# Ledger of designs, part 32: VH-VL binders against q5slc1

Target 1, 112 residues: q5slc1
Amino acid sequence: MGALRGRWAEEEALRFLLGKGYRLLWRNRRTPFGEVDLFMEKDGVYVVVEVKQRASARFGAPLEAITPGKVRRLLQSARFLLGRDDLPVRLEAVLVHGTPKDFRLEHLVLEL
Key: E = the ipSAE of ESMFold2; O = the ipSAE of OpenDDE; V2 = 0.75 times the mean of E and O plus 0.25 times the DockQ between their complexes.

## First folded at step 21 (VH-VL; framework fv_cixutumumab)

Design y1 (at its last look DockQ between E and O 0.61; V2 from the best seeds 0.71)
Fold by ESMFold2, look of step 21:
Structure y1 (fold): chain C 112 residues (1-112), chain A 119 residues (1-119), chain B 108 residues (1-108)
Amino acid sequence: as target 1 above (112 residues)
Amino acid sequence: EVQLVQSGAEVKKPGSSVKVSCKASGGTFRKYAISWVRQAPGQGLEWMGAIIPKFGTANYAQKFQGRVTITADKSTSTAYMELSSLRSEDTAVYYCARDFIYEYYMDVWGKGTTVTVSS
Amino acid sequence: SSELTQDPAVSVALGQTVRITCQGDSLSRYYATWYQQKPGQAPILVIYRKDNRPSGIPDRFSGSSSGNTASLTITGAQAEDEADYYCQSYDSSGYHVVFGGGTKLTVL
């Protein structure tokens, strides 16, 4: 699902996270629980990253798409991909505001 | 010690609304959700919805979609549940619970707020 | 579909072993969690992610799951274990929390 929207936004989010020392494991992986945009690792913690694109730089209303239920599905997807449920997994989101020529990133982390 | 302190009991007329508060003490809204669960007299537990205060995002049980609104105020560490168009069937104890999404459980519960809907 | 079914009541003699069962299609996809509730009190977490026990819960409480069934087992039941027990999971979509109807445990 993330891969069908904002491929330039996903590339920028990936570049941003790589620059922060994250390591890419998979991208655009489909599971019985949904699709994972970016599946990464940082300092021994697996990270499921949802990438969202917005047309303007202004912050809007609350992020309805990243609800408790959505987070649960993403976490279940991550554990499915790992084949186990005893490894640390963190949910993150990268909001990409604007256009390919003029954009800003917002990085959201739900702490473990 | 982490506690969830809920607002006091309410008596409401049919057709009105109620707004219950849930203040988190000793903790932060940084890594938990807040779930709302009700229990009618002599009945089981019924989930109404939840919010991630850090993101401000909520989702609701289908039964309550359109009648319930769950919000959070990060500056006061307080979550709110507002239920509109009240009916006698909404008479229940309303709990808030700290929902640790990463582990799929609710570990800290408020003591509950009794809402009675009567003429 | 996504309903969680529990027997309404179960009895156990003091010191004996009892199993409380929760069934639902969604249990093949999502974890089961168990809560204990005594009259006039809020629920207390006793088992999460099918078989994990939080700190402070006696080791006579254990959880298991197989297929569409999750179980809470109390080995050596004590009088203090008389309570209602609720299983909790999610609907088939994973977006909504669901509770079983509850099981009243009576210790004889």
Scores: ipSAE 0.761, ipTM 0.894, lowest interface PAE 0.7, mean pLDDT 89
Fold by OpenDDE, look of step 21:
Structure y1 (fold): chain C 112 residues (1-112), chain A 119 residues (1-119), chain B 108 residues (1-108)
Amino acid sequence: as target 1 above (112 residues)
Amino acid sequence: EVQLVQSGAEVKKPGSSVKVSCKASGGTFRKYAISWVRQAPGQGLEWMGAIIPKFGTANYAQKFQGRVTITADKSTSTAYMELSSLRSEDTAVYYCARDFIYEYYMDVWGKGTTVTVSS
Amino acid sequence: SSELTQDPAVSVALGQTVRITCQGDSLSRYYATWYQQKPGQAPILVIYRKDNRPSGIPDRFSGSSSGNTASLTITGAQAEDEADYYCQSYDSSGYHVVFGGGTKLTVL
């Protein structure tokens, strides 16, 4: 996501997840393996959250950007941030549909 | 126990396309990707690409970009690899493998599909 | 893109120890995975994430890494260990899987 364009979406995603009991560990954290939008913890499980902003709700593959390589990079980034590679990490996505004035959120557990 | 069953041998003419299937049985498409790896006679293993069946998202090796298409049908637990504009150099055994993304290994392999490209 | 290199062939006497090494820049960032392949068969996973063995793989197989290298060691080589061995990892981008050229192991 663009640094400016995606900020409001990330903020809304973060607010949403915090409201659901997630705890923020890092946001917009760069690693040698890429950037992690949100790195959080929920019920003792570490979660990498990918935030996607969509101009409008459209039919198709909302996770079309979550390729094997992307998943791999997110996992490596998470493990890098944790400083260990023996802990399970869950991948999730928050899709933000709409505009700052009118939006909806879709929370997806990638279940990989 | 997950097994990958591949389609049968193919004989193709240069310029044609081949589509190899890889059906997963004994499990689901969850938690892994399907990688496609080929091996020309007497040569090493060459990665072609991979797909996450659950998402339908794929990555391709640069060498095959634009010529290979990897797809998956979740309803039948089947992955497909289509290679177009075939040439003699594409003669090889083509493997599908369970690519366990979280652990960075391929632990279940199909038996391979022999594709022969000849005039 | 990143590549992995390994010796095309090595030999080991029965009961002796042999080390097959894989080298590549990406190995400083990603673990190496090792596969065994015998003629007419699909590859078999033998080592993953540096030094882990799948169930069914003999404990004479071990893995290690140092810097930009990864190694597969067979301690007490058996006749059935004669095969091709491939290392596998990822390129620097992490988007592409890469294999070494393979090492033909002969057990004498």
Scores: ipSAE 0.766, ipTM 0.910, lowest interface PAE 0.6, mean pLDDT 92
ESMFold2 (binder alone), look of step 21: mean pLDDT 90; pTM 0.936
ESMFold2, look of step 22: ipSAE 0.743; ipTM 0.887
ESMFold2 (binder alone), look of step 22: mean pLDDT 90; pTM 0.936
OpenDDE, look of step 22: ipSAE 0.750; ipTM 0.906

Design y2 (at its last look DockQ between E and O 0.81; V2 from the best seeds 0.00; counts 0 for: pae E 2.5 > 2)
Fold by ESMFold2, look of step 21:
Structure y2 (fold): chain C 112 residues (1-112), chain A 119 residues (1-119), chain B 108 residues (1-108)
Amino acid sequence: as target 1 above (112 residues)
Amino acid sequence: EVQLVQSGAEVKKPGSSVKVSCKASGYTFRKYAISWVRQAPGQGLEWMGAIIPKFGTANYAQKFQGRVTITADKSTSTAYMELSSLRSEDTAVYYCARDFIYEYYMDVWGKGTTVTVSS
Amino acid sequence: SSELTQDPAVSVALGQTVRITCQGDSLSRYHATWYQQKPGQAPILVIYRKDNRPSGIPDRFSGSSSGNTASLTITGAQAEDEADYYCQSYDSSGYHVVFGGGTKLTVL
């Protein structure tokens, strides 16, 4: 199958997580609370993954804009997609730094 | 035992600022959000903002945007709330609370810090 | 800013049932949580995620919700239940915590 043409950073994040044993359930799913980039599962836990793209190839930048309010909206999106609020959910981010030819990934688990 | 210990009472003049501290113990400070909630005499609870200490990222109630700054020091397990341009209407008890965002509740509250703004 | 409306005061006879209500548009999107506050004390969690009761809270406290309304019910009210009760949820954006104005419960 061909590469996802408009979303290179998301495709790289997906490949990375699949290689770590995550299973993809949905992509780019819209909810009343926002859009979920990747909705995945690992070891019995549902995982909402936010993919962010930066021009820099360096690691070490803080994960800006992940505020208490943003976390709340991501959680509500997951519960909407599942149709229930009693299943284990984890929030994660993948920062894709750089360009398609020269990039690095930073994978963050959002502990709450 | 989970505890949030707040700094002592403050008396301030209008136009000044106040910085209240909230020291956490008995749990992993960086893992949970801290919310700040105030209560003026005889009035209800009013949320001011919250922070995720792991990332240092905060968001604020619209009413306080531009006047409040919430920070966290992971090395001392301490959150801070600073309110500037104080008015008499800012006289209140200021609480910090551990915020379980996913569970929709704040379970452990500090005892509160009384801030009195008088001319 | 508050998007949640509560009656400011309610009375109940000792041993009777009382319902404290909380109304707001955001309750169709986000769960309600209830706190009890006695004079000079910090609030205490009573009900979370609409109907869950934390350990140490008596069975006489229950929560429910329908549409834009959440309710806290105290069955068999006791003198120690006299307090202020606050509902809590979020605004329509989901970014801000919102409290209702509070309901003062008097047990007669």
Scores: ipSAE 0.439, ipTM 0.805, lowest interface PAE 2.5, mean pLDDT 87
Fold by OpenDDE, look of step 21:
Structure y2 (fold): chain C 112 residues (1-112), chain A 119 residues (1-119), chain B 108 residues (1-108)
Amino acid sequence: as target 1 above (112 residues)
Amino acid sequence: EVQLVQSGAEVKKPGSSVKVSCKASGYTFRKYAISWVRQAPGQGLEWMGAIIPKFGTANYAQKFQGRVTITADKSTSTAYMELSSLRSEDTAVYYCARDFIYEYYMDVWGKGTTVTVSS
Amino acid sequence: SSELTQDPAVSVALGQTVRITCQGDSLSRYHATWYQQKPGQAPILVIYRKDNRPSGIPDRFSGSSSGNTASLTITGAQAEDEADYYCQSYDSSGYHVVFGGGTKLTVL
């Protein structure tokens, strides 16, 4: 999420995850394989978090942008940032539904 | 046992469409992607596209962009590959394969579906 | 930069060692995966992520990489190893899967 419009959503996602015990390692990190919104650690596991913003408060919206290629790129980005490819990396997503004044978060673990 | 069972052989006319199915069993369908790979007679393997059933999102090879549609039904653990505007060059065996994105391999393959396009 | 190239055919004597090489720019970014295919059969995974071997695959199969190349080595080739071997990886974007042209291995 490189647009300024999405920055509030990323901030809320970060706040949410920090409150859940996640530790931030990188945010908005550009790699040769793409940009990582949030790269975090939870209970000894590295986590790549994709933040998605939705204007509507509709629940259960599909993750249209999380394609096989996107997943692959996120993993490569994570491994690039780690400087190694032998550590486990988990993908997660935080969906931010609504506006800065009225929003809700949906946390998804992308078990692939 | 992990299995991918594909639909039967198809004979199609040029200009028509074919839809091949791939039913998965023996594993959690939504945890893996499904890739589609074809092989023309006497030729090599050619990747067509892949889908993440959990998200319903797909990528396609540029060669087939706009002509191929890959879908998945989580309720039946079945992936589909539809190829339109068929031509003789589309005659091939079409494989579905379990694509483990995290490890970058396809470890389980269907037995293939033969699609013959002829006038 | 998204193509993988292999020799179309190689031969090896029984009990000898043969190396099948795959070359492509994307191999500097992504590991290669190797598949074995025999006539009338679907491909079988033999090596993944450079040098990992699935269970059931003989230890005479090994993988390596260097620069923009990846190699499958069969140390002590057996008659049943006669098959086509394909390398697989991804293009530079990571959005597309790419296969090598395949190498037909003949065991003499």
Scores: ipSAE 0.734, ipTM 0.902, lowest interface PAE 0.7, mean pLDDT 93
ESMFold2 (binder alone), look of step 21: mean pLDDT 92; pTM 0.947

Design y3 (at its last look DockQ between E and O 0.73; V2 from the best seeds 0.00; counts 0 for: pae E 4.2 > 2)
Fold by ESMFold2, look of step 21:
Structure y3 (fold): chain C 112 residues (1-112), chain A 119 residues (1-119), chain B 108 residues (1-108)
Amino acid sequence: as target 1 above (112 residues)
Amino acid sequence: EVQLVQSGAEVKKPGSSVKVSCKASGGTFRKYAINWVRQAPGQGLEWMGAIIPKFGTANYAQKFQGRVTITADKSTSTAYMELSSLRSEDTAVYYCARDFIYEYYMDVWGKGTTVTVSS
Amino acid sequence: SSELTQDPAVSVALGQTVRITCQGDSLSRYHATWYQQKPGQAPILVIYRKDNRPSGIPDRFSGSSSGNTASLTITGAQAEDEADYYCQSYDSSGYHVVFGGGTKLTVL
């Protein structure tokens, strides 16, 4: 259970996006600018997907927010992974609310 | 054409707080961050923090951490900056500026809100 | 932590070329952006992402960079170019915006 702890939200997000026609290129890739949860492609556009788990556990445990600074680092990470900066890239987030037994997904797209 | 319309000038006493508004007119926030930048009389530009209104997520310059709160109301296309525990050195013009998130530049600036902190 | 350093003042004769520089370690990682500010007015964007010029900015304004230095060049300076110029980039983490101290350009 420990080996799969926290990964369930990412697996559900991945399944959701695959069902919407996204193609997975990489997951959990480290770059000098940070880590990319899911790096995907849809209709010729590369997509950095940030997965956020909103557990209903104890209050005060922070989850990393998608701030202006975070977006900047994610876009730099995408360009690093692609090896170029002239390809279409967008940022999306999947918020996974709840528990493995009872969850819902919220899909947020930061438009080009 | 997008304009950022800021609230009017304020005169405040030390120890109080101020909340400045910044409303997008003629456009939306859908792919932008809103930055807050201040300028004391005769001084340079100083970044305070920014928010992505679509997500409601903000980050702050370390100097202002704990004193500044940046929020946004998507329904009114308005961002807010609240600065607490005001001091005389907080006397400045406070600007909001939108940052096109994918291009990393502040392309539209508000006209500024003068905040004067005096005894 | 990351500072952007600009000379506080520079002069240029009308019609001549001037270069305003900005130095900082973060410029090796993040492009500089340049703003013009005239007295009593908000800044306006003049150069973004190193060397891009927005519509409405005269082509006498150009940007360049090398290593830890970014430059704003005005060729054929005009009287209306007299203003303060600020470079902007990010700290080493990319999370915080950083401005240079500003350069007052005087057109003689």
Scores: ipSAE 0.260, ipTM 0.764, lowest interface PAE 4.2, mean pLDDT 85
Fold by OpenDDE, look of step 21:
Structure y3 (fold): chain C 112 residues (1-112), chain A 119 residues (1-119), chain B 108 residues (1-108)
Amino acid sequence: as target 1 above (112 residues)
Amino acid sequence: EVQLVQSGAEVKKPGSSVKVSCKASGGTFRKYAINWVRQAPGQGLEWMGAIIPKFGTANYAQKFQGRVTITADKSTSTAYMELSSLRSEDTAVYYCARDFIYEYYMDVWGKGTTVTVSS
Amino acid sequence: SSELTQDPAVSVALGQTVRITCQGDSLSRYHATWYQQKPGQAPILVIYRKDNRPSGIPDRFSGSSSGNTASLTITGAQAEDEADYYCQSYDSSGYHVVFGGGTKLTVL
């Protein structure tokens, strides 16, 4: 159930970002540093996107798991996928609130 | 120029708690994590934990897990480190340091806050 | 958790070259960062991401890495270089910051 819930949320997140001009490079890609939900490119900048799905905002912040360590791991994963560690990589998050039939998206950017 | 301004020296009794503040002046926390690092007299640097103020999310060293709480107030660009159940071994200079999250280094350090724990 | 090890003390003659080495399993996965600390002062960043120098750091400071080691080299040591030097990286999980034990550099 968790995997399925994650899948529709990821699809909506991807659709949203594609509509905003992002280009998909990889999705659900495993690395020695963890899994990358979406690895994308926007305006010449590589973007690692974490997708979070939550039924309701009532139970706290969806970003609770995006700790400094998580950020490091995501960036390392991205750099691993790129095969180099000297390129800028930006972290973003897409929060999917609700259900497949009724949801809203929140796009968060960790500034460079 | 960005500076991290820390709260003043503290003298505490064993068993009490201390809360040290770290305010960013001349800049913002938006791009950074804030690390807390302490140094006992004559000893090395010891990482305690870190927070991303933008997200309010924190990691802690295992040694301090359950005894340290790191928080941040984005509106005031201030990070806090609270250490409870103080013991004499907690006597140290406590530093905050900003971490440019994308580069993995601590480039700006506070001047440190001396915390003395004694009966 | 992963640890970083440094020699506690090294010495170098004025104008000579000295290398301070940091060793740890995690260094095979994460870059090392180096800090200089003088008595009564906060640490100062001197090398990051293996071999990069921040603005204001003399070019006599350089960094390198090999396998599970990272090294800070001072080529042409000056008297003001006498200080403690700490390497820093992350444990194998990447969730925790780790420091080496520090190396006291004496300039003779």
Scores: ipSAE 0.750, ipTM 0.905, lowest interface PAE 0.6, mean pLDDT 92
ESMFold2 (binder alone), look of step 21: mean pLDDT 90; pTM 0.933

Design y4 (at its last look DockQ between E and O 0.66; V2 from the best seeds 0.69)
Fold by OpenDDE, look of step 21:
Structure y4 (fold): chain C 112 residues (1-112), chain A 119 residues (1-119), chain B 108 residues (1-108)
Amino acid sequence: as target 1 above (112 residues)
Amino acid sequence: EVQLVQSGAEVKKPGSSVKVSCKASGGTFRKYAISWVRQAPGQGLEWMGSIIPKFGTANYAQKFQGRVTITADKSTSTAYMELSSLRSEDTAVYYCARDFIYEYYMDVWGKGTTVTVSS
Amino acid sequence: SSELTQDPAVSVALGQTVRITCQGDSLSRYHATWYQQKPGQAPILVIYRKDNRPSGIPDRFSGSSSGNTASLTITGAQAEDEADYYCQSYDSSGYHVVFGGGTKLTVL
């Protein structure tokens, strides 16, 4: 159920980013360092996108799950997928608020 | 040039708490985390935890889970490390460091804060 | 959690070459970072991401790795190189920072 719930949010996030000119490289890709929701490219820059689905009325920090360790894992996963550790990778997040019938997207660039 | 300025030395009783501050100057909290590392007299470096000030998210070493709290105030560019239930073994120099998370290194270190726990 | 191990002490003659090695399972996943620490001072970054030197670090310092090991090499040791050297990386989860036990380098 959780996986299915995450799937529609990921689909909407992907659609949103594709509409913005992002190119999908990998989706739901497992690595020794964890799973990458969306690995994309935008204007020649590789982007790791974390998709978060949240209830609209929930109180809390949007990026509360993005810990230093999570960031490391995402970066390492990206570099693993690229087969290189010398290329810059940008971290981004897409927050999906609401339900499949009524949702809004929030796109965040993780300026780290 | 980013510098980390730490609060002054502390002398504490066993069972009390200490809160050490680390203020970043010459830059912003962007693009890095703040890590806390301590060093007991004559001992090695020991990581305690790290925070991403921008997100307010932190990770802790298992050894200190439940006893250490790391926070950050973005408005003042200050990170804090609070250690509770102090023991004599907590006597150490406590460092904050800029953890450049994209490159996996700590390149800027505070001068350290000496915390002495004694009866 | 993963551990990093270092020899507690090594010595090198002035002008000679010395290698300090760090060993740990996590080094097969994550690069090692090296820090120099002198008495009463905070650690100083000397090598990061295997073999990169920060600005201001002499080129006699170099880094390498092989398998589950990482090494810091000082080619042409100087008297001022006498210090403690720590390797640092991350455990297998990536959530925890880990340090080696440190190596005391004596320059003879």
Scores: ipSAE 0.745, ipTM 0.908, lowest interface PAE 0.6, mean pLDDT 92
Fold by ESMFold2, look of step 21:
Structure y4 (fold): chain C 112 residues (1-112), chain A 119 residues (1-119), chain B 108 residues (1-108)
Amino acid sequence: as target 1 above (112 residues)
Amino acid sequence: EVQLVQSGAEVKKPGSSVKVSCKASGGTFRKYAISWVRQAPGQGLEWMGSIIPKFGTANYAQKFQGRVTITADKSTSTAYMELSSLRSEDTAVYYCARDFIYEYYMDVWGKGTTVTVSS
Amino acid sequence: SSELTQDPAVSVALGQTVRITCQGDSLSRYHATWYQQKPGQAPILVIYRKDNRPSGIPDRFSGSSSGNTASLTITGAQAEDEADYYCQSYDSSGYHVVFGGGTKLTVL
């Protein structure tokens, strides 16, 4: 199915990564292990990108933490999408702080 | 080569808390999680929780949710596990282990910290 | 379920082959990893992700899986292989680590 409407943070994260030379392969793909927000490629390495929005504490919705368990699910999902488990996949996150009119990005990389 | 050094043995009374430290080699915190696993006398291994020090994010076994807090200090390459409301059943050896996130295994273990909760 | 079941004890004659098994529904989603533990010592990794052997582990140790069962096989068992062996995987969600109850291997 298609992209989730109203995910402004994901669109901003995608623009940011495209501007850094990443190439988009898939987005919003479901697997038996969970959903991958952005599946990308950079310099010959596959990249699973989790996008999280962090609004102000008073008005923000709870966001899923990027925990050891979450990383495991994302990596298993990526291997499912590739159809093999012998290719390197790097995990990254983009934290989007604020609102559509006033936001900042934080880019986190878990080194391979 | 890689080493995890844990704090020393502790004797605690019921109802108190214990905080165990686990100091890692440099670079371990870049791409690893730290997992905490305990073992009561004569019993098997029991996972308590794990943390990604680089992100500061932890998740816990349901059995310990609400009683355990796992933290990390990147500046000292040290992880901590704090267990509160201790009871006699918490008497165990507490291990930290380096959890290789990308391959799903614990390849380096600390020597363990014995915690005794006296009746 | 996420429970992993192991026989509590198995034995093998010196130089013979033994198989230690681990059963659980989650093994269809997440491969097993195996640890060896001797008395008074921390566990050590012997097999990861089904059948991978880390450097320094003798090639007499191998892993395999079929259905919801994972196996650790020791061919040509030696006296120093006498230990407890634990399988480890995850629950069906992948968020939580799960250990089997352990198998005590006696080398006769």
Scores: ipSAE 0.668, ipTM 0.864, lowest interface PAE 1.3, mean pLDDT 87
ESMFold2 (binder alone), look of step 21: mean pLDDT 90; pTM 0.933

